VH-VL binders against Imidazole glycerol phosphate synthase subunit HisH (hisH). Designs and how they scored, part 42

Target 1, 225 residues: Imidazole glycerol phosphate synthase subunit HisH (hisH), of Colwellia psychrerythraea (q47xb5)
Amino acid sequence: MTSAKNVIVDTGCANLSSVKFAVERLGFEVTITDDITIIQQAEKVIFPGVGSAKHAMKNIKAKNLEAALQGLTQPVLGFCLGMQLMTESSTEGKKSSTEGNNDDNTSHIVPCLNLIPTNVEPLKAQGNRLPHMGWNTLTQVSNHPIFKGISEGDYFYFVHSFAAPISEYTIASCEYGSTFSAAIAKDNFIGCQFHPERSSALGSKIIQNFLELDSTELNQELVNL
Key: E = the ipSAE of ESMFold2; O = the ipSAE of OpenDDE; V2 = 0.75 times the mean of E and O plus 0.25 times the DockQ between their complexes.

## First folded at step 18 (VH-VL; framework fv_ofatumumab)

Design m1 (from k5 with light chain S31G; at its last look DockQ between E and O 0.46; V2 from the best seeds 0.00; counts 0 for: pae E 2.3 > 2)
Fold by OpenDDE, look of step 18:
Structure m1 (fold): chain C 225 residues (1-225), chain A 122 residues (1-122), chain B 107 residues (1-107)
Amino acid sequence: as target 1 above (225 residues)
Amino acid sequence: EVQLVESGGGLVQPGRSLRLSCAASGFTFDDYAMHWVRQAPGKGLEWVSTISDNSGYIGYADSVKGRFTISRDNAKKSLYLQMNSLRAEDTALYYCAKSPYDWVFETYFDYWGQGTTVTVSS
Amino acid sequence: EIVLTQSPATLSLSPGERATLSCRASQSIYGYLAWYQQKPGQAPRLLIYDASNRATGIPARFSGSGSGTDFTLTISSLEPEDFAVYYCQQYDNWPFTFGQGTRLEIK
């Protein structure tokens, strides 16, 4: 098997084509795979996800990806659920819907990959409709390299009912009833709650920034945190 | 094997209500977004409604907004479509459909039921 | 909404021939296009997703291509069972929409 420079992890719980299209539009090559060896040998790893943490983690385990993902040393960028899966755990349960009722009122804590020591919780929407869906602005943006050319007030596309709270790992924030982490980072692991692949030019810029990251820049950021 | 079986169709007068059901089997029901798509006699396909359980998203076509309600019972592995204030133009074969994942955007329909017929006529 | 226009409305061919069906979007939908086959009295069946990926169990003679606004479904060599109505569907933006269909009939 040939090594791939850029890899999108196939967990079975992601819109892989959306991410692939976004990367390819930028002129980068990327391979979609669940092959552990290829993932481990990649220079950059994109870790997308949609749906529930429970389902995603189940698939990750079934594919024997858990340890491999946890052991990655190259830059990894998580999208939406992918970001959430990087945390210690995600509390999932009944979600408010715009129209209709859910039958299941149960909540559960889903252990995730524990790459970034924070937790995902139901978004405190303070009366706003869930999910948080659509364009919203970043309220705080750090100097993290992935945010080169990105500013506070810039719009990104969100689709989520759960969020990571503000923590020392927050590198960008957003407001939706409450303040939550729009992005988090620790070591070589970076996560965006928003969908860069759906966030127009600015989203593409983030993806590009990530794909062009060098180890030196990432290490410098770590020192400054 | 994935199976979707619709029921609840029938002949009703305009203004009446009808509730469709879809029984799912062969997959983990609550891990996937579910949909209703309809086809008027001799016509093409029209998306009606989508429900994503884990995301909490529900969507409707403009033609049915305010009249139809999609819901699901994960314990029963069932999808529902409550249709109120039915109109003649709602006459169609109604398909239950599954997405390949629990996501609202950028999703297609990988499996379909055989449909249940709804006829709205005076 | 995004309008999908399929052409031709009807395509008459013989078994063994190559079929080319077109689907044009009113705006760019990138690669978010699916193709479905529907035989009389049957439910639609997914053929292609993301413009060019064959669904599970779909014969190799079916292929999809295109991006942006122009998409093509190709059947390299028609089998008798391939004569049906074919629909394209975009899922780039809500609402999801279908083309009006192409009827592939036996000549």
Scores: ipSAE 0.525, ipTM 0.837, lowest interface PAE 1.3, mean pLDDT 92
Fold by ESMFold2, look of step 18:
Structure m1 (fold): chain C 225 residues (1-225), chain A 122 residues (1-122), chain B 107 residues (1-107)
Amino acid sequence: as target 1 above (225 residues)
Amino acid sequence: EVQLVESGGGLVQPGRSLRLSCAASGFTFDDYAMHWVRQAPGKGLEWVSTISDNSGYIGYADSVKGRFTISRDNAKKSLYLQMNSLRAEDTALYYCAKSPYDWVFETYFDYWGQGTTVTVSS
Amino acid sequence: EIVLTQSPATLSLSPGERATLSCRASQSIYGYLAWYQQKPGQAPRLLIYDASNRATGIPARFSGSGSGTDFTLTISSLEPEDFAVYYCQQYDNWPFTFGQGTRLEIK
């Protein structure tokens, strides 16, 4: 019934309020909603998420949001699980292949929104503790517009046990035992594995850069890593 | 109706161990993070521990870290707290609590059990 | 650790009066504050989450406000069942912490 310039998609996740506060601190108005019409008419769409892909996709389907999200043509920015849901699938239920740890049900693969052709897999921590939790640096940063004023070596807050591997869609990387995609993008869909809403001034810069995107920046070919 | 029923409390000597259980019903247990919160006699509330829906994320208060272990069995809809090396300061009423989310950060406790009493005394 | 300081420690009022309870955080917790009511011999009951949202089944006389470091629970017209201990809780960061409580007692 109302229209809104900036929208946070209400997926029922825990971090909706922190994302809203982060946007409002920058002086932008934003509406949390699951109304398909309001989402489709917005100029900017923020797609938050924390927790499991299985639970998030169940909620998205129950709210009939799947097709609406897949059809968005305006800029969309995903935070943490929101980025992971943009991929083809997540193996968040996957464990070691030893007999003592195997799960014999179908919870190993969760189909996601299939917006960016990559997959989410267990982070190869190579002796480091999981989850990857805390402040860490970006090891490579592309010229994507959301990275204006952001450089290799800048710190962002991470909390995750699953990640997208390096691919042609990677626009920033991070290292934690192995190198993984700190951010991915394809067309209008942009996702960050880190939490911009928890990453202090540089996280706020990411959000501001996204909200200030204009049509000329969206029409340019972007350099991937 | 959401129900959380704690058990396993009792009187125990310092240095010994005790295992608390919380039986959950009236909601889909697998979808939510679960917590332990305690209240010493005549005192306020103290967060003890938190576990995510799939046990992938776990937190402890510094006062119990290394001595207490939170776990859950989603098939049995049960939450556990293994308490080792108990001290007099651990004497409290221990509550099982539910989060409205599957996540262990940015979360409050929407439903609580009645608690089970742990007394650590010689 | 984020310290929550509640004031007053004890508030003596009569039914029908307005109660105002304060919770102050040692650093900004944005809006990550919940309020709980605890009656003698009972578990805490969630009243307010995210600083201002009433939990399911909580009467409209309960309202929460504030952001940053200063938060308020208001009970617009006290009922006899409202005389209890009230705790605030922050969930911005681990460890999750509670205020020491405000005891709302009948005058």
Scores: ipSAE 0.525, ipTM 0.806, lowest interface PAE 2.3, mean pLDDT 90
ESMFold2 (binder alone), look of step 18: mean pLDDT 94; pTM 0.958

Design m2 (from k5 with heavy chain G56D; at its last look DockQ between E and O 0.26; V2 from the best seeds 0.00; counts 0 for: pae E 2.2 > 2)
Fold by OpenDDE, look of step 18:
Structure m2 (fold): chain C 225 residues (1-225), chain A 122 residues (1-122), chain B 107 residues (1-107)
Amino acid sequence: as target 1 above (225 residues)
Amino acid sequence: EVQLVESGGGLVQPGRSLRLSCAASGFTFDDYAMHWVRQAPGKGLEWVSTISDNSDYIGYADSVKGRFTISRDNAKKSLYLQMNSLRAEDTALYYCAKSPYDWVFETYFDYWGQGTTVTVSS
Amino acid sequence: EIVLTQSPATLSLSPGERATLSCRASQSIYSYLAWYQQKPGQAPRLLIYDASNRATGIPARFSGSGSGTDFTLTISSLEPEDFAVYYCQQYDNWPFTFGQGTRLEIK
């Protein structure tokens, strides 16, 4: 197979069509693949995901993608679970359900890709319904290049029950009972907790910013954060 | 091979209760979300209920909310639907269905059982 | 809830012909749409997921397209076994909802 400029990683845990469509409507070509070589040779890598870290990591390992993903040097953008998988670990426990009873409060830690030295934890919703699902605003927005044209107060679409806390790697924040990282970044790895592919024009703008990102500029901006 | 086998259907009077079961095999049951979907005679498909792999998330159609309870026993690889206060409108073939993921909010049904018939009539 | 409207209600065609089935959503569901085939006396079978991905074991003559609110299932050349009822299903959000179905019958 020939090298692809832009790649969407197929972990088997995402609506890849939605992501592909979001990219293509911007005029960019993109390939969906779980082929390690193609992923490694791509100029840009989009790393989407939904569901649990446990399930996703299992698939990643089954596809032998773990080491490959960890070794990527080109810009990588994680969506939702994809962002979470970039962290050191995700603590998964009982989640608030829309209906039913939670009788077991046991939790377990799922080791993730450890690309960004933070951890994902249950979202402290403070009585709000979980998952955090729907449109919400960014409360803080850094000067990170992916946020060009994005402002505080802008709306994005969220679907999650776990979140990364505020840390030195936070490049945008959001409020839902508590403050959490709407986006994190370290080196060539960027993650958005929200779904750019479901966030209308602003989400498209983020995707575009990423796909047009100069790796040199990325490193410079990260140093200034 | 993925197999889902429903049981527990029957004829009941309105107001009565019935418990459906679904026996799963051919896949790692506790890694996937499970669902109930029903089909009234000669009608289309209607989502009834969803339960995540570890029962953290549960959803119900408004038509059955408060009356039906979905549950699962991962050790037994079984899905259940407790149906209380049954109504004539609940008459349907009830399918057990599997999702391709543990995710429950944005999922489809990749495998279906053959269904078990529930008839509610006076 | 999101309402899915399928058209036509009934489609009469002959083997070898091309079939085009439509599913329209009351609001944008992006690509969160699946297609199912149901033959008489049988359980539904998944054909297409995420609007355009063919499920495992599904013949190449089946294809899905569309995004947002308008979706299409196409059968390029009908086989005798393809005459059945077809349903679309959205999973953009709860509650999951189905279209009312299109019956594909032999002319």
Scores: ipSAE 0.645, ipTM 0.870, lowest interface PAE 1.2, mean pLDDT 93
Fold by ESMFold2, look of step 18:
Structure m2 (fold): chain C 225 residues (1-225), chain A 122 residues (1-122), chain B 107 residues (1-107)
Amino acid sequence: as target 1 above (225 residues)
Amino acid sequence: EVQLVESGGGLVQPGRSLRLSCAASGFTFDDYAMHWVRQAPGKGLEWVSTISDNSDYIGYADSVKGRFTISRDNAKKSLYLQMNSLRAEDTALYYCAKSPYDWVFETYFDYWGQGTTVTVSS
Amino acid sequence: EIVLTQSPATLSLSPGERATLSCRASQSIYSYLAWYQQKPGQAPRLLIYDASNRATGIPARFSGSGSGTDFTLTISSLEPEDFAVYYCQQYDNWPFTFGQGTRLEIK
């Protein structure tokens, strides 16, 4: 039976090519797949995503991936929307009070994979332009293993209008008008709001740290920010 | 069948304004990013602007930023381009184009309209 | 801005011949490259996306290859309707840019 050590989950999103190239230029082999068996048998799982939570969750359900993703026990790293899909829900359809009225309250709450007990909400930019797009720094960084060699003040690439708030699951923070979770984690599930695949050498370090995780490193107690 | 029909082109003097429309049919308009691409007479293709499915992500070519405004009305399945402070170099055939994604980056244009001509001349 | 350079500018061939069109990017664009065909008085038509995937309804004689900075469109056996202008487009980042075109003409 064919197996793959590292996989990228094919949810049908646009950025699969850049994620694959980012892994390969570090010297790792990786397979893009939506085959449940191959995903479940992998040692490391990358969960990319861009676009809306609504469309991504529809595709995940159409591919019958929801239960399989929820049942993964090996390390999983989400990029951008992939992190957001790990939360309980997203209010992605809801606009700030300065926008026109998109006023079907129940239709704009998108249930996600419910892997990390937090929720995604509009980024409170406090007069800064949305989307938050460009290079920005991490303002606090925990001792989580993916941050080996990463420090407060290091630059990563962001492009998003929604974010997870600071919570006990926050392993790095960033400021853009308000403070939000640059990364979250619970058990084997790790998510970054930034794009490691577009964050140059430090983004590559995040990917490398993830792919090199020792199983004992995820059993360590995480330090709250 | 996917159809994109542009309208609103014409002859205008420099410094004036014009509004282009694109009527979409044959697909779920709300699920996709939309674009404007132009082609000057006898020249190649130039990306002008992009808007996401819910209008949260908008991009412009440097040559038009601050003068052009892209917008969409999902209820009317329509894309718009408001063109202010027009210049002679804006003379082109303007195409409406569809993305295969709701994402405005890493995307190509899978369907195109036939275009509407804008001529900026004194 | 990512510059795409197409070569040759003009390619003169006969029906039945193999055409090879090149597109070179000024920096890596991974596989974020599309190819379009444009005939006079017509809108561009998508041929290839993500460097190597044929769009719906495109004949098998069209194929794309390459990654990083160097990309190729191949037409294995030219048909009379294939004589047109061909553009490559990168979509790695804004601004999205097009090559200057290759005109494929009947010899």
Scores: ipSAE 0.519, ipTM 0.799, lowest interface PAE 2.2, mean pLDDT 90
ESMFold2 (binder alone), look of step 18: mean pLDDT 95; pTM 0.959

Design m3 (from k5 with light chain D50E; at its last look DockQ between E and O 0.29; V2 from the best seeds 0.00; counts 0 for: pae E 3.2 > 2)
Fold by ESMFold2, look of step 18:
Structure m3 (fold): chain C 225 residues (1-225), chain A 122 residues (1-122), chain B 107 residues (1-107)
Amino acid sequence: as target 1 above (225 residues)
Amino acid sequence: EVQLVESGGGLVQPGRSLRLSCAASGFTFDDYAMHWVRQAPGKGLEWVSTISDNSGYIGYADSVKGRFTISRDNAKKSLYLQMNSLRAEDTALYYCAKSPYDWVFETYFDYWGQGTTVTVSS
Amino acid sequence: EIVLTQSPATLSLSPGERATLSCRASQSIYSYLAWYQQKPGQAPRLLIYEASNRATGIPARFSGSGSGTDFTLTISSLEPEDFAVYYCQQYDNWPFTFGQGTRLEIK
């Protein structure tokens, strides 16, 4: 065999090892790779990410992964920035410092993978400190299969300054000044704003639920909140 | 070639302030997290502070929190450390360091400057 | 705070010998460990990241191993230029911390 059952996409991000260890602690084998064929042939794909959408999309394009990721039909789970990259766009980008006549630190729209029809915006923290950093609860949890054994009020670890707003794709919500999507999903693409790999037993439950998915579980009708 | 050049060190009295600068070249400065690491004379290395590519995430060692402020100016490709209320134990060689990532967690330092010396003495 | 303990404090060896340096963490840091070389009057130089990956431009005689709490830097055949202080660094959590160093002296 030339395929791997479970794959972590190597986007060059900092947290690849944390994600790998989280999977391995559960007793699953996993391969970190940027090989398109291995990714496409995997049964489960984990799409990690930390940092800015601009840099992550630049790396994805440099590795020629954009079309391959957009074409995946097996279950895909994104962590933190990985969730954000599944959306249509993010406003966290910046113009290059070498461009004339532009103001520094102006927001810029970054096109993402366009897998889930929503977008990422600055988190409306309403006087709370940014980044949203630390343990916080899920305020609404849908019946999506990754939330088996997960309830409203359960704690997960967050570290982010941008978020997807509530939409028809929201499968869990969280409140930090405003309500935002703690998780989103459409078809085979699932994303969590929190970090399952750093969320203790409940984070491990999310990863386990994902790795144990079969095709029939994603065919069921899903409800928000 | 990645280059990091620190400046602004010197001899200052306890309780005074000093501002360190680090000029970066040879890479796209605003793609990476940046750090300050110090080394007291005859001692090992101590992480001081970290700032993300867009300044959205900032961390400090407990020993400097509330006294030191890290900042960056991406247009000028420069990293700064404002050091207030200096103490004798802040005496060290201060290194500017680059992360290989734009993320401030789970990161190491792939390039270092040669450092600028800060001496805090009566 | 995660404490890194390096051993030995000083290691005296001859050119051509194999050097083995140890770094032990006070709790699991998975593979979030880097090794640096520092010569007198110079900045640290990254040798190894992610416990076992050689940084760009580092000679093949340098290798790293380990995970969890126990980590090793090995220099397979010492060259005269390898005399230096070696530091390990964890980057699992803030504060990032360094070991106290191992001074490698070429006899």
Scores: ipSAE 0.405, ipTM 0.763, lowest interface PAE 3.2, mean pLDDT 89
Fold by OpenDDE, look of step 18:
Structure m3 (fold): chain C 225 residues (1-225), chain A 122 residues (1-122), chain B 107 residues (1-107)
Amino acid sequence: as target 1 above (225 residues)
Amino acid sequence: EVQLVESGGGLVQPGRSLRLSCAASGFTFDDYAMHWVRQAPGKGLEWVSTISDNSGYIGYADSVKGRFTISRDNAKKSLYLQMNSLRAEDTALYYCAKSPYDWVFETYFDYWGQGTTVTVSS
Amino acid sequence: EIVLTQSPATLSLSPGERATLSCRASQSIYSYLAWYQQKPGQAPRLLIYEASNRATGIPARFSGSGSGTDFTLTISSLEPEDFAVYYCQQYDNWPFTFGQGTRLEIK
């Protein structure tokens, strides 16, 4: 099989077509695959996801992708759940919306890929409706290469009920009842809580920045930490 | 094989209540968001309600808000729809449906039951 | 809510012919569109998800295309069992909504 320059990982829990379209409209070629060899040989890896961490991790394991993903050395960009799966764990539970009466507060911790040493927790919405859904602004934006041309106050599209807290790995933040990480990064792994593929021109810019990212830029970021 | 079997439908008078059930089999029930979709006689499809455990999302169509309550029992692999204050316009075949994952956004209905009929008439 | 408009309301064709069904959204829904087939007395069956992906077990003659606001379901060569009602459904935003359906009937 011929190696693909850009790959979208198919975990079985992702909006694959939307992500592919977002990449292709920028003029980049991309392959959707769950083939370990192709993923490993890719120059860039996009790691999208939606749904529960529990289900996604089950699929990842079933597809024998866990070790492969953990061993990737090329740039990897996680979208939404994809970002969350990059963390050590995700605490998932029943957080009923304001329209429901499900008061079951049972939660469980889902071990994730442990690529970025932080944890995903229920979003502290402080009375705001969950999930956090729609357009919201970045309140802090680092100088990470992925954010070239992106500024504080810029809008991105969010869909989530869980979030990574502010940590040393936060490269952008957002406010929704509380402050959470809109994006995190460590080494070659980058994650966005928002959906770049749904975030108009600015989202496209994020994707473009990532796809044009080189190892030198990543190394510079590491030095600045 | 994925199976969804609805029950609980019947003929009721306006203002009455009815509780629908959906028995699921052939998949890990708690890994998926579940839904109710209805179809009035000779009409199209209308989303009614959605429940997701891990996302915590519960949603209702405006037409049923405040009257219907969706719930689930994962141990019993069952989905429920409590329908109160029923109206003539609630007359429909009610389908139980599942999503491909436990997330309510960016999700579709990959499997459907055969439905249970609810008729609201004086 | 996002309104999906399907056209035509009724499509009359013969077996072996190509069928083209349209679904238009009132606003962009990216690729968050599904197609369903419903035969008389049966539950809907998923055909296409994310605008262009065939569901498991769906014959290759079914294909979906489009993004943004305009979507198309194509049946390359109609089989007798394909005559049914087809619905599109958006899942970009709540409430999820369906088109009014296209009835594909035998000419």
Scores: ipSAE 0.347, ipTM 0.769, lowest interface PAE 2.2, mean pLDDT 91
ESMFold2 (binder alone), look of step 18: mean pLDDT 94; pTM 0.959

